VHH binders against Galectin-4 (LGALS4). Designs and how they scored, part 16

Target 1, 332 residues: Galectin-4 (LGALS4), of Bos taurus (Bovine) (q3t0d6)
Amino acid sequence: MAFVPAPGYQPTYNPTLPYHNPIPGGLRVGMSVYIQGVASEHMKRFFVNFEVGQGQGADVAFHFNPRFDGWDKVVLNSKQNGSWGQEERKMSMPFRKGAAFELVFMVMTEHFKVVVNGTPFHEFKHRIPLQMVTHLHVDGDLMLQSINFIGGQPPSNQMPMPAQAYPMPMSAQAYPSPGQYYQQQSRLPTMEGPPAFNPPVPFNGRLQGGLIVRRTIIIKGYIPPTAKSFVINFKVGSSGDVALHINPRMTEGAVVRNSFLNGSWGSEERKVSYNPFGPGQFFDLSVRCGADRFKVYANGKHLFDFSHRLSAFQRVDLVEIHGDVTLSYVQI
Below, E stands for the ipSAE of ESMFold2; O stands for the ipSAE of OpenDDE; V2 stands for 0.75 times the mean of E and O plus 0.25 times the DockQ between their complexes.

## First folded at step 5 (VHH; framework vhh_5c3l_4)

Design d3 (from c12 with T59Y Y103W W106Y Y108S Y112S; at its last look DockQ between E and O 0.00; V2 from the best seeds 0.00; counts 0 for: pae O 13.1 > 2, unsure alone 62.4 < 65, placed apart)
Fold by OpenDDE, look of step 5:
Structure d3 (fold): chain B 332 residues (1-332), chain A 123 residues (1-123)
Amino acid sequence: as target 1 above (332 residues)
Amino acid sequence: QVQLQESGGGLVQPGGSLRLSCAASGFTFSNYYMSWVRQAPGKGLEVVSDISGSGGDTYYADSVKGRFTISRDNAKNTLYLQMNSLKPEDTAVYYCATEGYSWGDYDSYFDSRGPGTQVTVSS
């Protein structure tokens, strides 16, 4: 089953460089842009531009530019009317050649907050109105794993811009009636809780309203190189029952799933086609509660299903995360 | 109402084979992992094997690994246990169950189980 992102969660996985695409719905306060990638082993530089429009000579509201050109630094700037503004420089380099990274741009009222690998790095004051920003441009000596736009109230009416289908000839493909769109929307996973940014581990999040069908839990995190294991539990707080236990074990290279019901562990499920939880890696986990099973995706790819063993899965009201993991984003 | 009914038990010589079946009704069979559990005389319930709803994941007790094979036919709402190379130690009442939790000497928890079928391994 194809990954369908929840509203307000718009990931693109494994985008090619250069990445030069519109920001869905435009740039808004409260939005976060997550960029996961790997810096090239021979990295000289890369950049992330928040751009005003598309084209050569577009103004750049925010230019984020790590440079390894003799003196490692991060350059921050803007470009207006073809001229670069006052350059801001960070003489610390939070990126490592050949290493995975997570770069987060949080759009604040007065500035971009830049977070690198979970650590605040810089605040860049808006020099151009953020409302004018329309495109994200990424290029350079890196490999992109994902770009994710999180937050911002999707304008009610913004139909996902169909991927620029090649101009197939105007045969009257019947615009799906607005009614069909509404029906499709009803099938989309929902994220109901507020996002948590860089929450500490252990993480204990309350699922307000309990676990309901179509509820989607998003967990973004990093697995330290020395990590042994970590745990994600979908738990009934009152009883201690665990409807779904996810236990990546780095030492075993396993993704163990189980339940803990009425004081006893069930049967372990271990089979996966791939393991997204490698040491030193970032992951994007989506857990969707279905009617009969959990559906879990990692990095946009289906990872496993887990049939409900707790029939009253609606009793689940707690998500706990503990162990050797660093969390960057949790939305329950 | 959940109904489970085991069949296929009997008397067999050591080294012999049996195939147990469990007919399930009253619930969406494919949504639940199913377990075979057994109770030997004077012993507690032991999970022998279980299988996920899809059949993609299986568990076997160490005592039966390599000899027993659990399978299911979701279209027929039937659980199977192929038992090969049976040993006297395998003598027990065998139950099919939903939500089976127990390994070794630990207490067992089951949501539902059938009346059981007797398996006797004796020369």
Scores: ipSAE 0.000, ipTM 0.229, lowest interface PAE 13.1, mean pLDDT 86
Fold by ESMFold2, look of step 5:
Structure d3 (fold): chain B 332 residues (1-332), chain A 123 residues (1-123)
Amino acid sequence: as target 1 above (332 residues)
Amino acid sequence: QVQLQESGGGLVQPGGSLRLSCAASGFTFSNYYMSWVRQAPGKGLEVVSDISGSGGDTYYADSVKGRFTISRDNAKNTLYLQMNSLKPEDTAVYYCATEGYSWGDYDSYFDSRGPGTQVTVSS
């Protein structure tokens, strides 16, 4: 079963270099671009470009370029009609050769806000209207773990649908003319609560309306090299019942799952096909509530299912995260 | 087409001073960080000093801090390096430069630097 991301959360996992692809839905205020990767042990440079079109001569709305050649610094600029604009530099280097990183570009009305490893780094004012940006281009001395576009996608009110309520599989992908939309149906779950950016640990998030079928919780974080364990609990706040307890234990190399119902722990579940919670690594966790079970994906790959032990799972109204973990993004 | 031309090098005794100049043309000088870079005999390139486009931010290698001063005159499109208390270890060819934007290049000064001016510090 393939990973199906929630609306407004559009990941690409393990992309190859060069990454040079359209930005899904175009660049919009409120969008964030999350890049998780590893700086090469022998890094000299890499860049991230927000480009107008594709190809060698494309304008660059924002060039973000960490450099280890010469003095360590980050160079920031734009390129229009083949000419680089006024160069900005930050004489601090938030990346370390050989280390994992998370690089975030938040698209604001007046500027890009750049955050590296959870720390605000720089604000780059728009020089080219952000609506002109069509492509993200990443290349250089790094390995990419993921690129994720969060928020800002265009409204789903364009309806180039056939005579059916939803598309059917067929050998030809024909779209109707603009005036022949059938109608849009919003059949995908929404992420219900506001996103939390770089929230502190311990984290407590209220699930307004409780845990319903198709509700998806997104947790992006970092495992410190010295981490021993951390916990994610899906709780009924009033009773203290834990419908799903996820306990990565780095010292044991295990991902332990359980429930705590009516004052008692249930049976532990430990089987996983891989362990994404390694020392010094970033992770991207998706927890989807199904009718019969939680479905959990890490870094785009199925990690485990957990059958509901609490029949009234709608009573779950709290997500609790504590322990040896740093959080970059939580969406409930 | 970026054009950079250094001048002001020469032979000087230890403890002496020199002032290097770099005439710039073919680009909007005030947009660019400018650098002085040197290559001592048998050594690789060393970045000596950087200055922002406005001149408001300056940076120095530890080996020259307190002895060298970078400056620029954007009205004259000229970069300067005042070198005081010179030591034999300062002997090098000095280049004015601006860095390239190609990714993966390890020698960012290759295509955007002048021909250099020799500074020799000897008794």
Scores: ipSAE 0.405, ipTM 0.790, lowest interface PAE 2.8, mean pLDDT 85
ESMFold2 (binder alone), look of step 5: mean pLDDT 78; pTM 0.796

Design d4 (at its last look DockQ between E and O 0.51; V2 from the best seeds 0.00; counts 0 for: pae E 5.3 > 2, unsure alone 60.9 < 65)
Fold by ESMFold2, look of step 5:
Structure d4 (fold): chain B 332 residues (1-332), chain A 125 residues (1-125)
Amino acid sequence: as target 1 above (332 residues)
Amino acid sequence: QVQLQESGGGLVQPGGSLRLSCAASGFTFSNYYMSWVRQAPGKGLEVVSDISGSGGDTYYADSVKGRFTISRDNAKNTLYLQMNSLKPEDTAVYYCATESYSYGDSEDTYYFDSRGPGTQVTVSS
C-alpha cells in the first residue's frame, strides 16, 4: 500500500531526474521546499529552478546552481523574457561530492532564504513576484532522495482535495462528535500541532488532544557520521508509560522497538525489511496511529507496524526525541 | 552569439607591466561575471581573476594577488587585466571568459562556456 501524506506535507520520494513538476498550490510566503539528495561522486553542476510555467524558455524566478567546474561556487540568478539578470555568486561550497545533503528554500516576504545541511547559506531577493512561480525544476549531477513542500497552505476549508492522496481503507470505527460531521468527509491522515523547524535535541512536543486514529507524526532528521543511537518515545507524560519506543542503533545496525508499561519493558521487536538510519544519512519518518497499531514509514516506504500494547493509546500526549540525531522538521 | 576578443599581450621584461583588454559582444555583458584564465606552455587552464557584473566583487589566484588588477567598463563592454611586476612564471596565453549565460545547460566537459582566442604574454629578458 502506498504512503498517503497528510495535507500540508507534500513529499515525493526517489524522484527521477529531471524533476519538473508543479509546486502544489503555487509558491507562497511561509512555504519551505526541502530537497534531500546525494551530490554525485563526480559532480560538476546541478541546479534548482523556481520557474514561471514549464515550457522551454520559461522565466526563472530563482536559479540556484552549485558548480565544481572552475572555482567552487554557487551561481544564483533569475531569467526574464529570455534574458538572464544580474548574476550573483557565493564563493563558498556547502556541498561535498558523494555526500548526502539537505537543501531548504524558505520563502520569505522579500527573499528566498537558502539553508544547506541546517546552516543558513544565502538570501536571494525576489526579482519576479513569487506568486508567479508555478514549477520546480531540478536537474544535474545529483541523486534525489526526496522533495517536500511544507507550509504556506490556505485553511483546509478553502483547499481543494489533494490530487496525490491515495485511497485508504477506513480503519477508524468511531467518529468524534456530531458538531464535527463536515470534517469526517475527509478520511485522509491528519497532523494536528504546529510544525517545529530545526528544533533542538532533546525535543519534547505535546500532543494536544492526545493520540487519535489517523494522527500522524512527521520527523525529518540527519544522523551524524559518529552517531551511536537515538530514541523517539510516544509517552503518557503523567505516568511515564511509553506506548512506542523507537530506538535506531547505528552501532548495531538495528531499529529496536518496545513499550514501557506499568514500570516494565515489553518484548523487543527488531524485524525490518530495510534500515533507513545510516550514519551520514537524512531520513523522513512518518508515524501514524491506526486503530490497531502504529504504522511507520521511512522515506515513503513502510518500515514496521507496532501493535498497540497500551489499549488507552489516546492517553499518549508527549513525543520525546533524544540522542545522536539532528532534527530539521517535526510535525506533531 | 557570444564574441570575446583579447588584446594587449606581448613581450615584456621581468618586473614590467601589461594591460590586457577583452572586447565583448553578443550578450548583456554587465549581467555576467567575467574571468581571466591563462594557459602556460604544456599546462592546463588556471583561473587568474574573476569580477562580478557590476565590478564590485573581484577575486584573484594566490599567484597573482597584489600584482594583477581586474576591471571592467560596462559602457564599452570591455574587460581589463592590469598586470604589474610580471614574472617569467606569468608567461601564458591569457583568455577572457564567461562561464555560462545559459543556466539551463548542464555540461560535464566544459570548463568555461565561452572564451576568446587568447592573447600571448611572454615575460623574458
Scores: ipSAE 0.129, ipTM 0.631, lowest interface PAE 5.3, mean pLDDT 84
Fold by OpenDDE, look of step 5:
Order: structure tokens, then sequence, then C-alpha cells
Structure d4 (fold): chain B 332 residues (1-332), chain A 125 residues (1-125)
């Protein structure tokens, strides 16, 4: 089955460079843009631009530009009417050549909050209204693993202020009105809980209302190079029963699944077509609760199914994550 | 058109001092970090120092820390480099430059939007 993203979670996996695509629904306060990739071994520069419209002359609301040119730095700027604004620079380089990274842009009211590999890096004040930003442009000496737009659902009550019609040139193919995207969302798995950003491990999240059919749990994280194993448990808090135990074991190169019911472990399942849990890698895990099984996807690709062994899976009310993993995003 | 013109170079004895100036025109000077870069004979370009648009942030190569001071006068669109305790190793053509935002796998170490023609600094006994 093809991966269907949960509402408010819009991933693109393995996009090609240059990436120059519309931001779904535009930028909104509360939105986070997650970029996972690998800096080239011979990286000189790459950039992430939040752009106003399409084209070479498009204004750039936020230019994020790591440079490995012998004077390693990150340059931050904007471009308006063909002119660059006042530069901001960070002399600390949070990226490494050949290394995987996670870059997060959090859209705040007054600024972009930039987080790199889980560490706050910089705040860039808005110089152009964020509502004018329409496109994300990524290019340079990197490989992209994923780009995810998270959050940004308009509060139900805020009437879209009429976007002052900057004369978009006519050829802009009518992206379906944000309204059409919302109607299709009703059939998609629901994420009910508030997102947790960079939660500490061990993580214990309560599933309010229990695990229900179509509930999707998202777990984004990083596997440290020295990691041995970590665990994700869908657990019944009151009994200690584990409906689904996921145990990536880096030392074995295995993804072990099991249940722990009535004080005993079940039969292990280990078969996978691929292992997304490598040392030094970022992962995006989606766990969907079906009627008869869990469906688990990693990085947009189906990883495994796990038949319900606990018939009353609705009793599951806890997601537990522990072990050698760094979490960047959890939504339960 | 962006124009940069360096001045103040010359011949100086080891331990001596020079003050370089760079006159800038054709762009909003205060919006840009400005850099001093140098190229010694047979060597590539080396960033010596840079300064933020406001002048609040300064950066120096390790080789010149404590000896060189970068400053700017935005009202005069002028960049300065005070060089003290000069060493023979400081002999180079010195350029003022603005950085570019280009990317690529060019063999060039540094990318600049513009730089001046340079001023020769020679430190010799």
Amino acid sequence: as target 1 above (332 residues)
Amino acid sequence: QVQLQESGGGLVQPGGSLRLSCAASGFTFSNYYMSWVRQAPGKGLEVVSDISGSGGDTYYADSVKGRFTISRDNAKNTLYLQMNSLKPEDTAVYYCATESYSYGDSEDTYYFDSRGPGTQVTVSS
C-alpha cells in the first residue's frame, strides 16, 4: 500500500535537486519545515530559500546558506527587488561534509527558528511577510532524503485574509485551492496529539483516547553512530502489556517486532525487506493502527505489518521510546 | 555597478604597521559583510578578516588575530584594515571583497561578488 501522509504531515522523500516546489498551503506560524539530507563529501555550498513566487528574480524571504569555502560559515539573508539585505552570519558550522543532517525551520511569529541536528542554531527575523512566501528552494552540494512540512493548519476560525493578489503571472497552474486539500484530509489518518519537538529519551507519551483505528503515530529521529539498540513500545499503561514492540538492533542489523502480553513475550518477527535504522541515519517512522494490524512505514516506504495480537488494542494508551536514539519529532 | 578600490599598501619593515582602506560604491555598503582577503605569491586566496554590515561582528584568521583590526565607516562607505606587527608572511596582495551567494563545486576556495584590484603589501627587511 502506498504511503498516505497524515493530515498536516506532508513529506516528500528523496527529492531531486534542485528542489523548487510550492509550500503546501503557504507558510504559517506554527509550521515547521524538516529537511533531512546529507552534505556532500566535497561540499562547497548549499542553500535553502524561502521564496516569494517562482523565477530567478523571485524575492527571497529567507536565504539559509552553509558555506565550506575555507572560512566555514552559515550566511543568512533576504533578497528583495533583486538586492540582498543585511547579512547575518554564523561562524559555527553545524554541518559536516559527508554527514547526514536534519535542518528544521520553525516558522514563528516574528522569526524563523533554525534548528540543526536538534540544536537551536539561529533566529532569523522576518523581513518579508511570511504569507508572501510560496516556494521552497533547495540546491547545492547535498543530497536530500526528505522534506516535510509539518503543522500550519489554519486555526478553523481565521478567515483567509484575501492574499493581496500580487499579479501572479497567468501560467501558474492552479494549485488546487487549500480548500480541496482539506476535504480529502477527512479520510486520512488522524494525528490527535500535540507534536513534541526534540523530546528527550526516554519518551513516554500518552495516547489520549487510546489507540484507535486510523490513528497515526509519527516518530522522527536520529540513530547515533554508536547506537546499539532502541525500543518503541505501544503499551497498555495499566497492565504493562505491549501490543507492539519495535526494537531496531543496530548491532544485529535487525528490526525485531514482538508483543508482551500477560507477562510473556510472543513470537518475534524479524523479516524486513530493508532496514532504515542504520547508525548515523535519520529516520521518519509512521505507525498506523489498522483494524487488524499495525502498518509501519519508514521514510515513506512500507516497512512491515504487525497483526494485532492484543485484540483490545484500544487499551493501548502509551507510546514508550527508549534506548540509543535521538528524537527530533514525535506526534502521537 | 559595484566598485571597490583598495589603498594604503606598500613596503614596510617587519614589525611595522600599515592601514589599508577600501572605498566602496554602487551598492548599499552597510548591508554587506565586507572582507579583506589576500593572495600571497604562489598561494590561493585567504580570508584575512571580515566585518558585519553594522560593524558589530568581526572575524579574523588565526594568522592575524591580535595584529590586525578590521573596521568600517558606513557613512563614508569605507572599509579599513589596521595591520600591526607585520611579518614577512603577511606579504600579499590585499583585496577588499563582498561575498557571493553562489554554490557549486568550483575549485575556487572563496566566492566573491566583487573585489577590488588589490593593494600590494610587502613586508621585508
Scores: ipSAE 0.023, ipTM 0.408, lowest interface PAE 4.5, mean pLDDT 86
ESMFold2 (binder alone), look of step 5: mean pLDDT 76; pTM 0.764

Design d5 (from c12 with D50E T59Y G100S D105Y W106E Y108S Y112S; at its last look DockQ between E and O 0.69; V2 from the best seeds 0.00; counts 0 for: pae E 2.2 > 2, unsure alone 63.1 < 65, grease 24.8 > 24.2)
Fold by ESMFold2, look of step 5:
Structure d5 (fold): chain B 332 residues (1-332), chain A 123 residues (1-123)
Amino acid sequence: as target 1 above (332 residues)
Amino acid sequence: QVQLQESGGGLVQPGGSLRLSCAASGFTFSNYYMSWVRQAPGKGLEVVSEISGSGGDTYYADSVKGRFTISRDNAKNTLYLQMNSLKPEDTAVYYCATESYSYGYEDSYFDSRGPGTQVTVSS
């Protein structure tokens, strides 16, 4: 059985360098681009480009370029009509040679907001209309672990328009709401809640509509180097029953799972295909509710199954996360 | 087509002063951070100073801090380095440069610097 991503979550795992591919659905306000990787032990540079087209001489809406081959800094610029624009530099280096990192580009109305390892780093004002951006290009002295596009998928159906040259609706920022057609579709029930960006720990989120078959919960986070353990609970809030307790224990090197039903813990399960929860590592956890079991993937690879012990798993309406973990993204 | 031309080097006694100039053309000068880099005999390149496009931010290597002053005149497309209290260890070829946007070269300034001007500090 294959990994099934949540709506609005488009991961690519272990991409090769250079990465040079279309941005799914094009760049839009509200989209975030999550890049996880490891800086080379002998890094001189890498770059991330938001490009207009895929070709030699393409305009670059945003060039993000950490450099170690002079004074340490990050260079930020655009390229229009063959010429680099006004150069910006940040004379602080948030990357460390040989270290894992998470680099996030949040597309805002007026700028890209750049976050590195959970810390806001820089805001780069748009110089090229963001709607012109079609491709992401990543290359240089790094190993690329994942690229994820979040919150930018277009609706499954296209906006109605006539066959002739009628204007397309203005961007979502020109309209406070998507319009009557989009509002009508927003009343349809869904089993996923809104995304939470950089939520605090402890985290407590409601699963609107409970767990149903095919519902997927996405948790992206970071394990501090000194971490001992953390917990993810899928709970029935009214009873306190825990259908699935996931407890990575960094001190033991184990991923412990259990249930807490009717006031008692069940039998522990410890078998995993591999252990993605190491000190100083980022993780991308997907928990899918199947008819017979939870199917759990970490970093795009199957981690474990957990057979349902709570027969009425649809009653699960709460996700709790606590302990030695930092969260970058939760989709419930 | 970046064109950079340094001037103002020469022979000077220890404790003396020199002012280096760099004429820039072929690019929008005020958009770029500019650097002075130097190469002492038998040594690699050392970045000695850097200035933002507006001139509002300046940076110095510890070896020259308090003695050298970088400045720019964007109306004249000219970069300057005022060098005071010169020491024999300041002897080098001084280059006016931008950092290249390419990589894989021997240094960051290989294709984006001038021909240099010799500064010799000697009794």
Scores: ipSAE 0.505, ipTM 0.844, lowest interface PAE 2.2, mean pLDDT 85
Fold by OpenDDE, look of step 5:
Structure d5 (fold): chain B 332 residues (1-332), chain A 123 residues (1-123)
Amino acid sequence: as target 1 above (332 residues)
Amino acid sequence: QVQLQESGGGLVQPGGSLRLSCAASGFTFSNYYMSWVRQAPGKGLEVVSEISGSGGDTYYADSVKGRFTISRDNAKNTLYLQMNSLKPEDTAVYYCATESYSYGYEDSYFDSRGPGTQVTVSS
């Protein structure tokens, strides 16, 4: 089954360089852009540009440019009308040659907040209206694993005030256009809870409303090089039952799945076609609750299914994450 | 076209002082970090000092920290390097430079530099 991203979660996996694509829906306050990649071993430079339009000479709202070519630094700037603005520099280099990284741009009201590997790095004030930004451009001495645009959806509560229906005169018998708006039940997975950014481990998240069909839980994280194992539990808080236990074991190169019901462990499932959980790697995990099974994807690829062993899986109200993992993003 | 021209170099005795100047043209001077770099005989280019466009941030190599002072006059498009307590090891050609936004890897640091000015510290 093809990976279908949840609304507000728009990942592109293994994009090729140069990456020069439109930002879905445009840049908005509250949006976060996650870039996971690996810096080349012989890296000199790479850049991330938030650009106004597409083309040669496009204005650059934000130019983020790590430089490894001697005097290591990160250069930050903008370009307007063909001219670079006032250059900012950070003389600290948060990237390492040959190392995986997560770069996050959080779009705030007044600035871009830059986070590198979970650590705040810099705030770059908006110099160009963020609404004008349409494209993301990434190029240089890196390999991209994923680019994710997260958030930016207007809070559901701002239903556009119904346009004041001008009182159409009485006479036109509005034939009820049977436009049964077939509410195409959005077959898309729903994300119900607020995102957690860089939550500490152990992580205990409450699933408000419980685990329902089509609910998607997203877990982005990093596996430390010295990691041995970590655990993700979909748990019933009141009973302690674990509907789904996911246990990547780095020492074994295994992804163990199980359940813990009524005080006993079930049968372990271990078979996977690939293992996305390697030391020193970032992962993007999507867990979707189906009617009869969990569907789990890693980095946009199907990883495994897990049949519901707890019939009342709706009782699941907790997501627990513990062990040797660093979390960058959790949405339950 | 970016143009940079250094001046103020010369021969000085150990412990002496020099003030270098760099006249810049062809770009918005105040928007760019400017650097002094030097090349000693038989050695590679070394960044000596950098200053932000506004002049608010300055950086110095450890070898010159406390002895050299970088400054700029944006109204005059001029970069300065006050060099005090000069040592024989400071002998080099000194260049005024600005870094490029070029994504090229070759000599990307100092795509724009002047012809340099010779500083010789000798007894």
Scores: ipSAE 0.504, ipTM 0.815, lowest interface PAE 1.1, mean pLDDT 89
ESMFold2 (binder alone), look of step 5: mean pLDDT 80; pTM 0.804

## First folded at step 6 (VHH; framework vhh_5c3l_4)

Design e1 (from d2 with Y108D; at its last look DockQ between E and O 0.65; V2 from the best seeds 0.00; counts 0 for: pae E 3.4 > 2, grease 24.8 > 24.2)
Fold by ESMFold2, look of step 6:
Structure e1 (fold): chain B 332 residues (1-332), chain A 123 residues (1-123)
Amino acid sequence: as target 1 above (332 residues)
Amino acid sequence: QVQLQESGGGLVQPGGSLRLSCAASGFTFSNYWMSWVRQAPGKGLEVVSEISGSGGDTYYADSVKGRFTISRDNAKNTLYLQMNSLKPEDTAVYYCATESYSYGDWEDAFDIRGPGTQVTVSS
């Protein structure tokens, strides 16, 4: 079924080229743009532009342009009023022809910070005020797997239609708080913890308030080419109970799920219609807690459900990740 | 209307020196990285050296490192290549070049270059 992302997480999966679309909510400090893709076997160039407006002649606040058609380099510049500015170059090439990559643009107050495959690559000082940027444009010798806009200050809440003015009974005791009112009206998935960028493995993240219906955990990572397996556990820290154990096994080509309750493993579940955990590949995993089951999506596509075996799933307060995986982003 | 014009080539004995110049016009010279590329008889283009717009960063092919020096004078819109300890293998047409920001199937590296200047190293 269709994947519905939580507020503040704006994924596009398998976009075609050219990608040329508005940046949701505009560019803002604290936002990160995650681009996962595969460089072409015959790559000469691709670019990512942060543009002021759309169409021919638009200013380019930041042009990011890996080139293999000469000496390998990355070219960085801006364009204002039809003229390119002072060209910057990096004579190191972090992309490999035919290989999957993750390219991240972190928007800082003074510059863009560029991270490639988890390694800081370059800082490009703002030449055009970042608030003028409206569009992201990606084209060239690559295939896009995903584009995600993450973080930054969220838009203000929208209130329901104004209520009719009615007298309240004298015995009325309480009114909903503004924050409580917003939560009561929403049926959307939620992500309530702070994001973790490039956290180390093993990873241990606390779920403040425990696992509740609609809570969504996002895990973005990379499978090393030599990886054998890794584990994601949704765990009750005090008891050691594991409500959901997810164990991708690259050597077997399997995605094994189970529970560990009261000192015992339950029955393994293995059925999946596809396996997104390939050697040398990036993945984007969404684990949503439903009332009756976990619903798990990989790269925007349903992967499996797992019926609750721990009836008190609200006690789950720990997300544990270990094994042959590297992590680029975890939101709990 | 970008124009690049090389000069300073000629015949020189092995071990000798030459200084190439390139006059540039029609663009903001100091914003662009510039290159010297060469083409020996019957061969394709080879990148010899590159220099940043400010002149602060320079790069050389291994075959010329330590013998050639790239420089620029942004006040005069001029690119230079000082070539010392010349060898017969350095015989080529030398081009002053830059790269366009255009992208597509028809675009080529160093598509913006001058007509070149011949350097011949011979006893």
Scores: ipSAE 0.357, ipTM 0.772, lowest interface PAE 3.4, mean pLDDT 85
Fold by OpenDDE, look of step 6:
Structure e1 (fold): chain B 332 residues (1-332), chain A 123 residues (1-123)
Amino acid sequence: as target 1 above (332 residues)
Amino acid sequence: QVQLQESGGGLVQPGGSLRLSCAASGFTFSNYWMSWVRQAPGKGLEVVSEISGSGGDTYYADSVKGRFTISRDNAKNTLYLQMNSLKPEDTAVYYCATESYSYGDWEDAFDIRGPGTQVTVSS
């Protein structure tokens, strides 16, 4: 089953460079842009631009530019009417060559808040109205794992203008047209809980209203290189029952799933086609509650199903995360 | 067109002093960080010092720290480097430099620089 993101969660996985695409719904206060990637081992430079419009010469509201060209620094600037503004520099490099990273741009009222690998890095004051920003441009000496826009207004039901079917020749593997992604998003309930940014571990989040069918829980995190294991529990707080226990074990290379009901563990499930929980890796986990099972996706790919063992799964009101994991984003 | 022109180089004895100047044109000088870089014979480019657009932030290579002072006059579009206590190892061509915002292949840092001025420290 194809991954369908929850409304307000718009990931693109493994985008190619250059990435130069519109920001869904435009840039708004409260949005966050998550970029996960790997810096090249031979990195010289890469950049992230928030741009006004399309094309060569577009204004740049925010230029974020790490440089490894012998004097390591991050350059920050804007471009208006073809002219660069006052250049800001950070003489600290939060990126490492060959290393995975998570870069987060939080759109605040007065500035962009930049967070790198969970650590605040810089605040860049708005120089161009953020409402004018329409495109994200990423290029340079990096590999992209994912770009994710969080907190955007669901696209208003603007009637899909009939895409004039230019007869593209048959052979191009139909990347699902952005349009089909939007139609499926409209059927999923909005994520009800407030987002948690870089929450500490252990994490205990309350699921207000309990688990309902089609509810999606998102967990983004990082697995430290020395990590042994961590746990995600969907728990009934009053009884201690665990409807779904997810236990990635890095030492075993396993993703263990189980339930703890009425004081006993159930049958352990371990079979997966791949393991997204490698040391030193970022992960994007989506847990969706179905009518008869949990559906779990990692990095946009189906990971496993877990049949409901707790028939009253609606009683689940707690998400617990503990162990060797660093959390960047949790939305319940 | 961006133009940078260095001046003030010359021959000086060890322990002597020089003051380099760089005249800038063709861009909003105060918006850019400016650098002095040098190239000694047979060596690559070395950053000597950098200064922010406003002049509020300055950086120095360890090799010149305490001896060199970078400054700028934005009203005159001029960058300066006061070099005191010069040593033979300071002998190099000195360049006034800044960096472009190219999205292509970067071969060298400080890709915008003047023709340079020779500084020779010798007894």
Scores: ipSAE 0.677, ipTM 0.882, lowest interface PAE 0.8, mean pLDDT 91
ESMFold2 (binder alone), look of step 6: mean pLDDT 80; pTM 0.805

